# Designs tried in a protein design chat: VH-VL binders against q17rb8r558to768. Part 2

Target 1, 211 residues: q17rb8r558to768
Amino acid sequence: TAELSHLTKNVPIFVCTMAYPTVPCPLHVFEPRYRLMIRRSIQTGTKQFGMCVSDTQNSFADYGCMLQIRNVHFLPDGRSVVDTVGGKRFRVLKRGMKDGYCTADIEYLEDVKVENEDEIKNLRELHDLVYSQACSWFQNLRDRFRSQILQHFGSMPEREENLQAAPNGPAWCWWLLAVLPVDPRYQLSVLSMKSLKERLTKIQHILTYFS

## First folded at step 8 (VH-VL)

Design e1
Fold by OpenDDE, look of step 9:
Structure e1 (fold): chain C 211 residues (1-211), chain A 119 residues (1-119), chain B 108 residues (1-108)
Amino acid sequence: as target 1 above (211 residues)
Amino acid sequence: QVQLVQSGSELKKPGASVKVSCKASGYTFTSYAMNWVRQAPGQGLEWMGWINTYTGEPTYAQGFTGRFVFSLDTSVSTASLQISSLKAEDTAVYYCARGPYDYGEFDYWGQGTTVTVSS
Amino acid sequence: SYVLTQPPSVSVAPGKTARITCGGNNIGDKSVHWYQQKPGQAPVLVIYYDSDRPSGIPERFSGSNSGNTATLTISGVEAGDEADYYCQVWDYSSDYVVFGGGTKLTVL
């Protein structure tokens, strides 16, 4: 239900890797605590949980992304393969525990819209520039790496006509962030940004570094 | 429709062995773990451990190692508990209980098997 | 080892509300399941995951869990509710399942 899709209290947190809006995140679940978490999420009907990277100081990062369960394949021995896709970004407000897995009270993140026409124009220009740079970067990758990326993440999403239609901005930005071989700290910084301009700028710097 | 049917009551002498069976029906046997719970006369429930019904791997709780053996016959969807070198203190009702592989709730129980050990 | 503490007995008049507690260190961080056991019978799951009811269990049965105490609440108690009640958790530190000592509910 719609109500269940906006959990903000005691959200189960899978502590593992980075997740991003619209980006598929397949999981192999074998630990009992996460088996339980997944089963519970299905039973309650939410079919969602948060994904955060580990943090040495706080157990898990202050920012993460919700994962929507699309399908679960239960293996005979109790393990599961979980097909998930990234949803909303969130900021952690409070941390907790339940049955061995982490929980969090969270606040969802959405981009701040740019209203000024000149700023929108500039944003569009920046977006198009960075997109072209991303395409060039990807095309210049070795065939082996390119193939691996395509196999795991699929093709880069196309440019969108309205850059501010989605609360998380263009999908290709998240796809690119997912495939860029950068430190999770950089990825996390981008994930936490509520400005598309700032994200694009950061991504551009990363692309420049790898060009 | 889910049912766990256990074997009948047993009367044994100290030092003997007993095997309690638990036959499952109404669901895919290997999709759930089988737990064993002991209840001595007038006492509470005590978890003994569980067996992975797919792999056959048993896990025993503390205090239930050595003389206690969990086993399976998957061909007939049956889990078994064998107790060797029986002692008077082994006198109890033994339950099999279905549970998930994530240590969740036990949603179905056998009717219990009374094992009495007396000289 | 993790320990769950229940009162040995609770008495309630018919039609009243019975509350059975299960104490444990930070038990609120665990999912608590409750079982009803009548004399000579196997336990029956009445509450799981703190507050969820299995199909067939009356709405009179409810559960809560926070802090160091989980509670099974039975409203409108009936004579048929007289039984032993056990709380149960999974200790994820030891991977052991732990039962409380049980509470005998007497309907006066």
Scores: ipSAE 0.863, ipTM 0.928, lowest interface PAE 0.5, mean pLDDT 95
Fold by ESMFold2, fold request of step 12:
Structure e1 (fold): chain C 211 residues (1-211), chain A 119 residues (1-119), chain B 108 residues (1-108)
Amino acid sequence: as target 1 above (211 residues)
Amino acid sequence: QVQLVQSGSELKKPGASVKVSCKASGYTFTSYAMNWVRQAPGQGLEWMGWINTYTGEPTYAQGFTGRFVFSLDTSVSTASLQISSLKAEDTAVYYCARGPYDYGEFDYWGQGTTVTVSS
Amino acid sequence: SYVLTQPPSVSVAPGKTARITCGGNNIGDKSVHWYQQKPGQAPVLVIYYDSDRPSGIPERFSGSNSGNTATLTISGVEAGDEADYYCQVWDYSSDYVVFGGGTKLTVL
């Protein structure tokens, strides 16, 4: 239900990797605490948990992404493969613990819409330029690397007619950040951004570096 | 219907051995761990450990790492507890209980097997 | 290792509310499961994950867990509720199960 999809209190946190909105995040689950966390999310009907990277000072990062469970595949050896996709981004407000896994009180993040007509025009121009640069980069990859990306992450999402319709901005931006080999600290800072212009600018900088 | 049926009660002398069986039905045997719980007369519940029904790997609680052996026969969906060199202090009711492979609950229990050790 | 403490007994009049406590350091950080055991019978799960009720358990049974105390609450107590009640957690540092010592509920 809508209430279950908008969890903000005592949200279960898987502390592992960087996750992004709309991007698949397949997981291998071995640990009893995470097996419990996933089983409970299915039993309660929430089918969601937060994903955060580790942080030496605070156990896990101040920002993360909700993962929506699409399916759980059990392997004969007792492992499970959890098929998830990224949902809403969040900021951590308060940390907790349950059954050996981390929990958090969170607030969801959304992009701030640009309403100035000149800024919208400039944003569209930047978007189209960076999108073209991303397409060129992807098409110029060696065939093996392109096929690996397609296998693990799927195709780059099509650009969207309304750049600001989605709360997290265009899906192709997140897909690109997931496939590019960038430093995790940089990835986390981009995850936290509420400005589409700033995100596109950072993506452009990354693409220029790899050109 | 999930069911755990244990072998009948046993009267034994000190130094003997006993094997308590727990036959499962109504579910996929290897999808759940099998736990063993002891209850001495007039006492509370005491977890003895569990066995991974897929791998056969047992885990014993502290104090149960010697004379107590968990085993499986997955072809007949049966878990067993063997107690060697029986002592009077082993007199108890022994339960099998099904649990998930996580920090979950014991949702189905066998009826219990009374082992009485008397000289 | 982790320790759970329960009162040895609780007495309650028929129709009243029984509250059975399970104490443990930071037990609110653990999921608490509760079992009912009548004389000569196997335990039966009555509450799991602090407050969830299995199918077939009356709504009069409820649970809560916060801080250092988990509580099993039985409203409208009936004579048939006389039993021993055990709380149980997992100690995730050892991967061991811990049971409370049990509480004998008497309906007077």
Scores: ipSAE 0.609, ipTM 0.840, lowest interface PAE 1.9, mean pLDDT 91
Fold by ESMFold2, fold request of step 12:
Structure e1 (fold): chain C 211 residues (1-211), chain A 119 residues (1-119), chain B 108 residues (1-108)
Amino acid sequence: as target 1 above (211 residues)
Amino acid sequence: QVQLVQSGSELKKPGASVKVSCKASGYTFTSYAMNWVRQAPGQGLEWMGWINTYTGEPTYAQGFTGRFVFSLDTSVSTASLQISSLKAEDTAVYYCARGPYDYGEFDYWGQGTTVTVSS
Amino acid sequence: SYVLTQPPSVSVAPGKTARITCGGNNIGDKSVHWYQQKPGQAPVLVIYYDSDRPSGIPERFSGSNSGNTATLTISGVEAGDEADYYCQVWDYSSDYVVFGGGTKLTVL
C-alpha cells in the first residue's frame, strides 16, 4: 500500500555511509542492533530503512536516503548480507532510539520543478554540458579505477529525455555522486538539494576540480 | 516442528562435574544461537550466556566465566553445558533456549534439566 | 548493569484484567519480551517486541512499552493463566540478556 511505501514515523536508521536514490548499497551486517533492525523489517513486511552518515555533534546527519531491501541472506554465524537500492531522500525531523539503533521521524524530499520555458532551456543546456563532462571524466579514468566502479556500482545510467520527470531528478547524477571521491559533508549538501540546477552546478564544480 | 530435548536429571556430589545436553530438531541448527538459562529453586530466570552454533564461540554472562563451559556437536545438532567442581549452590534447573543472532526473543526452550548437588 | 523490576505478585479475579509491569530506565528504547512459566514447566514466549503475539497465544494477551515501563496485559483472566511471568530485554550496551525478577499471577 502507499502508506507502507511512505513510512515517516519512527523510521529505523542505519548509521553508516552515504546512500543515493537508484544506487545499489550492498551491506555486510554484523552488529546485533542492525541484524535485529533488518530482521524486523522483513517480519513486518516494510522491507526498508533509512541510511544516514554519522554526525560528530548529533547521532546522525539531518538528511538521508531510504534503502529498499531487495534480498537478505542471514548467515548461520549471525552475519547478514543485505542487497539494497536507494529510494526516496528525506530530511530528519525528530530523532529517537530503539534497541541501540537510531530512529527518526522524517519528511521526504522531491525536486522543485521549473516551469518557465527559458529556465527549462537553460536547465537542459546545463544538464547536457555536465553530463558530457561526467562521461569524459569517466572515460579518462585509469582502466583499473573504471573497472572497479563498473563492478561495484554498475554502468552509468543513460540520460533521461525528460530530466524533470523523476522526483529526485536524473539517476545519472546520483550514480556520479556515489562514485566521485569527495568529502561526505559536501556530498550530503548535494543530497539535500531540491533544485536540479543547483545539483548540476555542484556536480560541475566537482568535475572541474578533477579535470 | 522445532524441538529442544535435554538430558535427564542429575544427582551429584560436591566437586564432581556434570554435562547437560540439548538436542535440537526441526530447524537448521547453525541458524540460531543457543542460550543457557539457570533457575535456582524458588528463584527467577538467570541468563548464563550463549554459544554461536556456527563458529562455536561462546559468550558467558558475568559470574559464569569460570567453571561453566558451553560446547557443540553440530553433527548431531547438540549443544552442551558442562559444570566442573560442582558446589551446592549449583543446584538448579538448567534450560537451553533458542534465539536469533540479535537482540531477539527466545521462542523455543528445552524442558529443563535438574542438577542437584548434595553431600 | 541494566536492571528490570517486576512486582513479586499480582492477584486478579476471574474474568478481570491483569496488568503486570516491568520497570527499567528508558525501557521504551528496548524491545521487551514476555514469558509465561507454569509450575514445573519451561517458560513459554507470550509477547515479543513489546506487543507482538506468537501464533497460538490468545488475543487477550497484549503488551505495551513506553518511557520507563513495559506492561503485559491479560484480559478476561482465566484460572489457566496462573503462572510466573518474566519480562526480558537485551542490554545493548553489554550485549547481555536481562530478565525481570518475575511476577506470580494468582487468579482468585
Scores: ipSAE 0.671, ipTM 0.857, lowest interface PAE 1.5, mean pLDDT 91
Fold by ESMFold2, look of step 9:
Structure e1 (fold): chain C 211 residues (1-211), chain A 119 residues (1-119), chain B 108 residues (1-108)
Amino acid sequence: as target 1 above (211 residues)
Amino acid sequence: QVQLVQSGSELKKPGASVKVSCKASGYTFTSYAMNWVRQAPGQGLEWMGWINTYTGEPTYAQGFTGRFVFSLDTSVSTASLQISSLKAEDTAVYYCARGPYDYGEFDYWGQGTTVTVSS
Amino acid sequence: SYVLTQPPSVSVAPGKTARITCGGNNIGDKSVHWYQQKPGQAPVLVIYYDSDRPSGIPERFSGSNSGNTATLTISGVEAGDEADYYCQVWDYSSDYVVFGGGTKLTVL
């Protein structure tokens, strides 16, 4: 319970899939350890847990995303459907265990804002170019793939007037990363980035590969 | 208010059978698992297993996979433990205990049913 | 099979603090629940998830769990606290429940 009262210490970790800021992450929970983890999160009022992908060297990845619980449907047989949305990104500092699920001490990540006027101009130019490329990619998908994305993730978020207002940068970047068919190692690398320029550059590279 | 009321004590001879009932009230019966716990005279608590009150699927602890049968009658919110081919070593107090479907606690217990097996 | 070890008995003078231990390999990685049982009665939950207290249990009851030892602590012990105390975990490798052997608390 001390671990649940500190948002950066002994944070419960669900080891399953990639999660991203602002992106919904619906879960079907059937293992007793995660059923307990979810029930305790509700009981204590924290209503959050970390999501990390598995890692062969360290059991789970060094970076992840907090999931905010929006709703939980506890099924009569003890299984549950959990409606979550991504929040803050984090780096894992220390690994632990409780009741068969992983825990971590974590450090939250936020983008480093660019303040130089020339760099801001270049960042906006890059952003607008990559956003247009993303829109073109999405519009040129075969109907089956586009319909699947719309059903599960919704439409691409609108471009934002202030690119650096949100601590994690523009929401559309995370939406795009969630829907792109890339391997988890590359997705994880982008999740860890604190530079919007670097993130946009990597997204551009991915989009060029699929164009 | 949550209550678990068990059937009365039983005096049996070796080789007989017994059925201990546990009637639940004050909550949604299928929302919690029902656990069975044994306590032999002068001994500690021994978990026998549990039954999923929604599906009816039992899980038995090691050593309880043979003569011990958990069952339900959900129409009357009742869980039952049947013990066949009774042995003297089955002499104990048998408790039902409500628990969640995870690694949680047993928050409500029946009063216990004493089963005595003697020649 | 996972094993929990408790001392068979603990004696404490009235008004003093009783500490009842529950030993197990890596028990700090498990949630520990504690039950009080008076003679001829069913067990009653007094602590769950290492340190949480159910409604109706006095604040004198507290719990801790780290490393290989969980501890039930009863401050300001009263004669009415005299009972057997059991620790309990779930062994998440087997999905089985394990009880400790019990500790008789005597208030002298």
Scores: ipSAE 0.675, ipTM 0.857, lowest interface PAE 1.5, mean pLDDT 91

## First folded at step 9 (VH-VL)

Design f5
Fold by OpenDDE, look of step 10:
Structure f5 (fold): chain C 211 residues (1-211), chain A 119 residues (1-119), chain B 108 residues (1-108)
Amino acid sequence: as target 1 above (211 residues)
Amino acid sequence: QVQLVQSGSELKKPGASVKVSCKASGYTFTSYAMHWVRQAPGQGLEWMGWINTYTGEPTYAQGFTGRFVFSLDTSVSTASLQISSLKAEDTAVYYCARGPYDYGEFDYWGQGTTVTVSS
Amino acid sequence: SYVLTQPPSVSVAPGKTARITCGGNNIGDKSVHWYQQKPGQAPVLVIYYDSDRPSGIPERFSGSNSGNTATLTISGVEAGDEADYYCQVWDYSSDYVVFGGGTKLTVL
C-alpha cells in the first residue's frame, strides 16, 4: 500500500463543505457510502480522506483539504460522529468513484518559500498587520457569535515566529478563513494559493469589507 | 466469539407458514445489520434483504416482498424470517448473515436452516 | 439490475494457481467480496474489499479488481480448497446486494 501520510492515488473524497489545514472539522455521517468510506479509511490504516465542496460542473471542486481522523464514534443505528482535523491541501488530477463515493488522484500543495530578505520583511509586516486586523474583527463580534466560533473552531491560533516553517503557512490564516462568512468559492480560491502574501492580501480585503 | 445460530430444519406443506430464527451472540446485536440469503438446492446464493437491528426497519429485495417478513426480538438478540403461504419453490437453505450498516461484507453467517416444502 | 458473471467451473491441479473471475459493468468502481462455500456448509468470507483477507484466511488467497473484472486468486491450491466461490457487491444505485452465480473449483 501507498505511504499512509502521502496518499495520492484513489483518495476517497467526502463532498460536503470546505476544510482547511489545522482546522477541526467534525462530521456527522449517515449515508451508507460515507459510512463505508470512513470505515474503510480506518481499516486500511490511512485514517484520512479528502474534503471538497460540491461543484456543478465537476461533481466536486478542483481543490480540497485532507482530513485526518482523530476519533470515530459509531452509533448503534449505523451513523457515526467523526472527529477530524485538516491536513494537507491538494489539487485534483483525476476523478473516480468507489462504492458510490468519489475518489481522486491528487497532488499536494505547499507554499512557495520567499528567499529574499526584503520580501521576507515585507511579508512579516503584512502578516502582523492582517493578524491585528483579524484580532480586532473577532473581538468586535457579538458575544454569541464569538462563542459559537470558539465552540466550533476553537481559539484563534497565535502568531508564528517563522512564517514559512509550515508548508501551509500560519495556522491562524486558515482558522480565520474558516470562520469568515464568505462564499465557499472565495474560500476555495484562497485555499488554492501557494503564496502566503496572496492569501494575506485576500484575507485583508475580506476583513476590510467586514470592518 | 461472534456466533449466529439458526433454528432447526423445517418440513412444511404448501400453504403453511414457517419462522426461521437467528440468534446472535458475541457482539452488540444492534451494531450490525442482519441480512437474509436464500439458496435453493443446487443453486447459488440469493440476497433476500436485510433488517436494521436498531430501528427494526426491514428492506426486502425484489421477489421477496409480501410473503416474507423480517422481524426482531432484541431482548434475546434474535432476528427472524417468516415465510407465509409456502410454495414448493421456497424449498431452500436460508442463511442469516451479519453485515455492517454500509452494505459491506458479510463476515459471519448462520449455519443455515433447511426449509422443505412438499405435499 | 446489476449482474455479476462467474464461470460455472474452474479446474486446477494441486499446487497450481486457480483464478476465478467475476465480471460486471464497471465492477472496478465497486468493492468485491468473495465467499467460499463447501458442501453442506455456510459461506465463509475469504476476501473483502477487493483484496483484503479476514483473519484466519491463508495468504494463498488474494483478490484484485479493475475495469470490468474482479479476480480471486488461490495460489498453491490444496485439496481443501475445492468449493464453490461467490463474488458479491453492493449496487449503490439500487441499494441491492448482488451475488455472482458461483464458481465450482475442482482440484484435480
Scores: ipSAE 0.866, ipTM 0.929, lowest interface PAE 0.5, mean pLDDT 95
Fold by OpenDDE, fold request of step 12:
Structure f5 (fold): chain C 211 residues (1-211), chain A 119 residues (1-119), chain B 108 residues (1-108)
Amino acid sequence: as target 1 above (211 residues)
Amino acid sequence: QVQLVQSGSELKKPGASVKVSCKASGYTFTSYAMHWVRQAPGQGLEWMGWINTYTGEPTYAQGFTGRFVFSLDTSVSTASLQISSLKAEDTAVYYCARGPYDYGEFDYWGQGTTVTVSS
Amino acid sequence: SYVLTQPPSVSVAPGKTARITCGGNNIGDKSVHWYQQKPGQAPVLVIYYDSDRPSGIPERFSGSNSGNTATLTISGVEAGDEADYYCQVWDYSSDYVVFGGGTKLTVL
């Protein structure tokens, strides 16, 4: 079916929580509309759908993240356990509906590359500083919270040699964003940014607040 | 291969009861919901409701509450429809149909059971 | 309640193309399934999710759905295609399955 086969048109949207690039997002699906959505995603071969937080004005947020289905367990009672991981970020261009679930026409987001050598150097310095702050923050968390985070999200990704190798930037930034106890609106603002410098700056601000 | 085999035709008098069975084979019985569809003579298909083959929970469409009861015998992969206090208007072919738990398509149907209610 | 509207009958000459419509309010927002029923037989799924074909169904059968109308198209109609055709949707507002009234396709 064409409605679930195109990666930018009529993309099925799971409206629930924030999702981020490279971050695992396990789902327990029990609503018929989402059962159907997941089943169709598998049948059509796309094995992808978008994740967006709810929005009171527009049904769901203007930005989201694609989820790649790694595994689906269909349970006898109709429930589904879905193992997913974050892929590309996107901006919503048009909203629709199919069989009770939301759909969207989307455009994918990619970071704007910094090409000036001095700017790259400065970016590296900022990156390393914020990474260090993130590590300190995480280590200072109470044991029970740290354990919960590790269980759900895994360990914080290591720093990357090339900060601009991936279109979404370093993975640890998204991991950190996922675990920080901040408002989804704040997380959404960071998700929408196409500048690594801006993301790092905003993340640093939050870390400073929690320090 | 997937098959749904229904019980034979029934001739009943008004006020009597009838039980139509639908035996499933060729797949895991509890992995799909079982729907019931009625078709009066010369009329179209009418959805009656469905039963969760795993939990046994029935859901009835409007107009099919009270006298209509969906049930299961999971040990023999069989769904059943019981109609009590039969009326002439209940004369129809009754179908069981397999569907996913997401209200999707009915990919396999029983051969149908004719129930005739006549004085 | 949600209602699906089909023409009572459609006639077509052999080798020609038959189009059977199924009307419903914003039916394009729903997945439409189509069933073929020959006299004295159980319905058979011929199209699901607007345009997908089950195994064993000829490519002559196709489907589309947009706006307020879904359409089952049968190209190169054969005598064996003479049957009743039903559209079906899930009304996700009420969790009811809804059938159209059916269309009798006559091959002239």
Scores: ipSAE 0.899, ipTM 0.953, lowest interface PAE 0.5, mean pLDDT 95
Fold by ESMFold2, fold request of step 12:
Structure f5 (fold): chain C 211 residues (1-211), chain A 119 residues (1-119), chain B 108 residues (1-108)
Amino acid sequence: as target 1 above (211 residues)
Amino acid sequence: QVQLVQSGSELKKPGASVKVSCKASGYTFTSYAMHWVRQAPGQGLEWMGWINTYTGEPTYAQGFTGRFVFSLDTSVSTASLQISSLKAEDTAVYYCARGPYDYGEFDYWGQGTTVTVSS
Amino acid sequence: SYVLTQPPSVSVAPGKTARITCGGNNIGDKSVHWYQQKPGQAPVLVIYYDSDRPSGIPERFSGSNSGNTATLTISGVEAGDEADYYCQVWDYSSDYVVFGGGTKLTVL
């Protein structure tokens, strides 16, 4: 509907964890405020809400990711398990409150595409190098940690033929950022980037730190 | 076709007890909380509290602890309000109302049960 | 101990517009639900989440909520609209339900 395509005002915000485009984000909802927020999103047909990590100065971070609701299941104890996946990234423009949960006016983010042929070639080279580094890191991970990642996040997405086709860039980048055990500040900085080159460069620095 | 059907009106003497029942049908009983609302003659609506129909845990509004007890019989989809040591001030219509497990609305109400406490 | 304030009564001529207010500190940050109660009957939900209408409630019923005031508006008032009207919120600091004192709508 037009409301779904223009959800940028008074967007409900779940303040909890970092979410990324294309990455599943299963939630266990306990609090009445968030139970209301989820129920209303389903009833109105928007079926989405923003996810932001907390921030001591502003209540929640200036950047986040929309979560699209796939399914909601009640547990035997009356709680909800909410099956979501990351969608569009956003910048917070203005903060508010409704029924005890945070709201925001937001601006959606998309990558700026590189059109120069030499830059596209360099981007491809960087992408392939960093992808190889990520695969090597994952393959050298201890079995227990690899199994936990597979259970919670699934397999690493296949690399994509057209690196710039998706508005948020390659899905494997977001998957990797979700599974890497890094400082939230690094994760948040990558979420906010509109340049695939900068994102790949930052990921490479993170991987080098852990190698 | 959600329906809440309450037990019939009661005439009681001071010091007695009364149990008001509220039988639910047309939905999964444990999926919604059950609230109790009192309305004294000529007065407004007064929230008494609610009971979690899955866990059985009650929550009482201030002023409704002690003589007021919420209970369930989930085998027959029934919530009950028991009032002990009845006083004249307990004379009122008592409503059950269904609500979600959040800050939502009361979309279905019982027809009300009049409890009259008179010597 | 959140308090909602409603006028005790409102009178309106048939066909005109009735406005019933519900005052509360920062009520605009809360969802307001409205109930109609006719004599001897149970309350009926007429507006929820500030402005949503349940199925079966005429479009003449509308609601708004901002700042410190929520308003139930009934346009084209009919004799059948005579009733008591209650606003209700949740106080999310205490998890308690709060009702307004009620407003008697008279169609004269």
Scores: ipSAE 0.627, ipTM 0.843, lowest interface PAE 1.7, mean pLDDT 91
Fold by OpenDDE, fold request of step 12:
Structure f5 (fold): chain C 211 residues (1-211), chain A 119 residues (1-119), chain B 108 residues (1-108)
Amino acid sequence: as target 1 above (211 residues)
Amino acid sequence: QVQLVQSGSELKKPGASVKVSCKASGYTFTSYAMHWVRQAPGQGLEWMGWINTYTGEPTYAQGFTGRFVFSLDTSVSTASLQISSLKAEDTAVYYCARGPYDYGEFDYWGQGTTVTVSS
Amino acid sequence: SYVLTQPPSVSVAPGKTARITCGGNNIGDKSVHWYQQKPGQAPVLVIYYDSDRPSGIPERFSGSNSGNTATLTISGVEAGDEADYYCQVWDYSSDYVVFGGGTKLTVL
């Protein structure tokens, strides 16, 4: 078995949709290649695989998110519903294939910490502002859309006391990114960022656009 | 324990039909696909296809369409292979083998059924 | 169609190491499974997914797969290891299961 920290070579890649840290990502698996991939991930004990969106140029995107398998529900006909949650972000270094599914050598992404006191203060202010904007946006959604989001993604995570405690920053940012109706390419750009400030700035721009 | 028990040896004349059965036990029958493999005398293993044990949908390899029919009786956890219009070249040992629905390894095999086609 | 190539026969003395190869184009991109078949018996899975060993299979059996060649290795060969060995893959391009031609292992 390999721990997540050591899973950097020949990582199996599920090519489908965007995934984000801490965000649940339920999957309906019906293709044999992905059945196999998931079965192997469980057998080997890793219970991990990467999620990437498709890319016309490179088969799949240069960035993705690891998914942790929490539970697998096997259906009698061989299909499965896989309960997963987003883990670490990664950058693809090398692409490969195994049994019809994609693999990758990867490096994990972590946010760069801000050390300057003034910058930290400014970051906090920006964070709080964008959070408020996000809340407002969500509250102003039509009831049916709000309900759909809640059903699929759950509630928006609360603000965290320490913005730099987690290597991926605040969870609510990823939740919001997941629910915002923007192009996957835009979401991908945010996923690849190692600066919380940059992510917040892009998110704020999106919120402003939809407000 | 997992077991696949096949029906006994068959001696048939050309043009006749034969039905080989494979009874599964020791596991949930519908949780695994059932594959069929042929082995002619002195020859290697040849994959014939598989059947979805839940849906009953068969998939045949090239060369095994038409005269070959996969079927199920789920009430008794049994998969069957029927061969019609038998030919001398159909003389072989036929195996059922359990596999996952992802075309993975065949972890359990039946003991094989010898079908001999002779005038 | 995808083809797996095995040597027709391999001979080894007792206690020595036998290596049975399975060749295929980019076979390293496929998971290879190995089966042992003794005369008059059904095949038995001895290695799956290149190198994993089922319960009950001795540690003497091992597998590797890279490039264009997969290899079944049997260390400390015993008389009881005399059998036919088949490699198998899934050709995901055609959705066919493909077997090698088989290798007869003779223990001298």
Scores: ipSAE 0.899, ipTM 0.953, lowest interface PAE 0.5, mean pLDDT 95

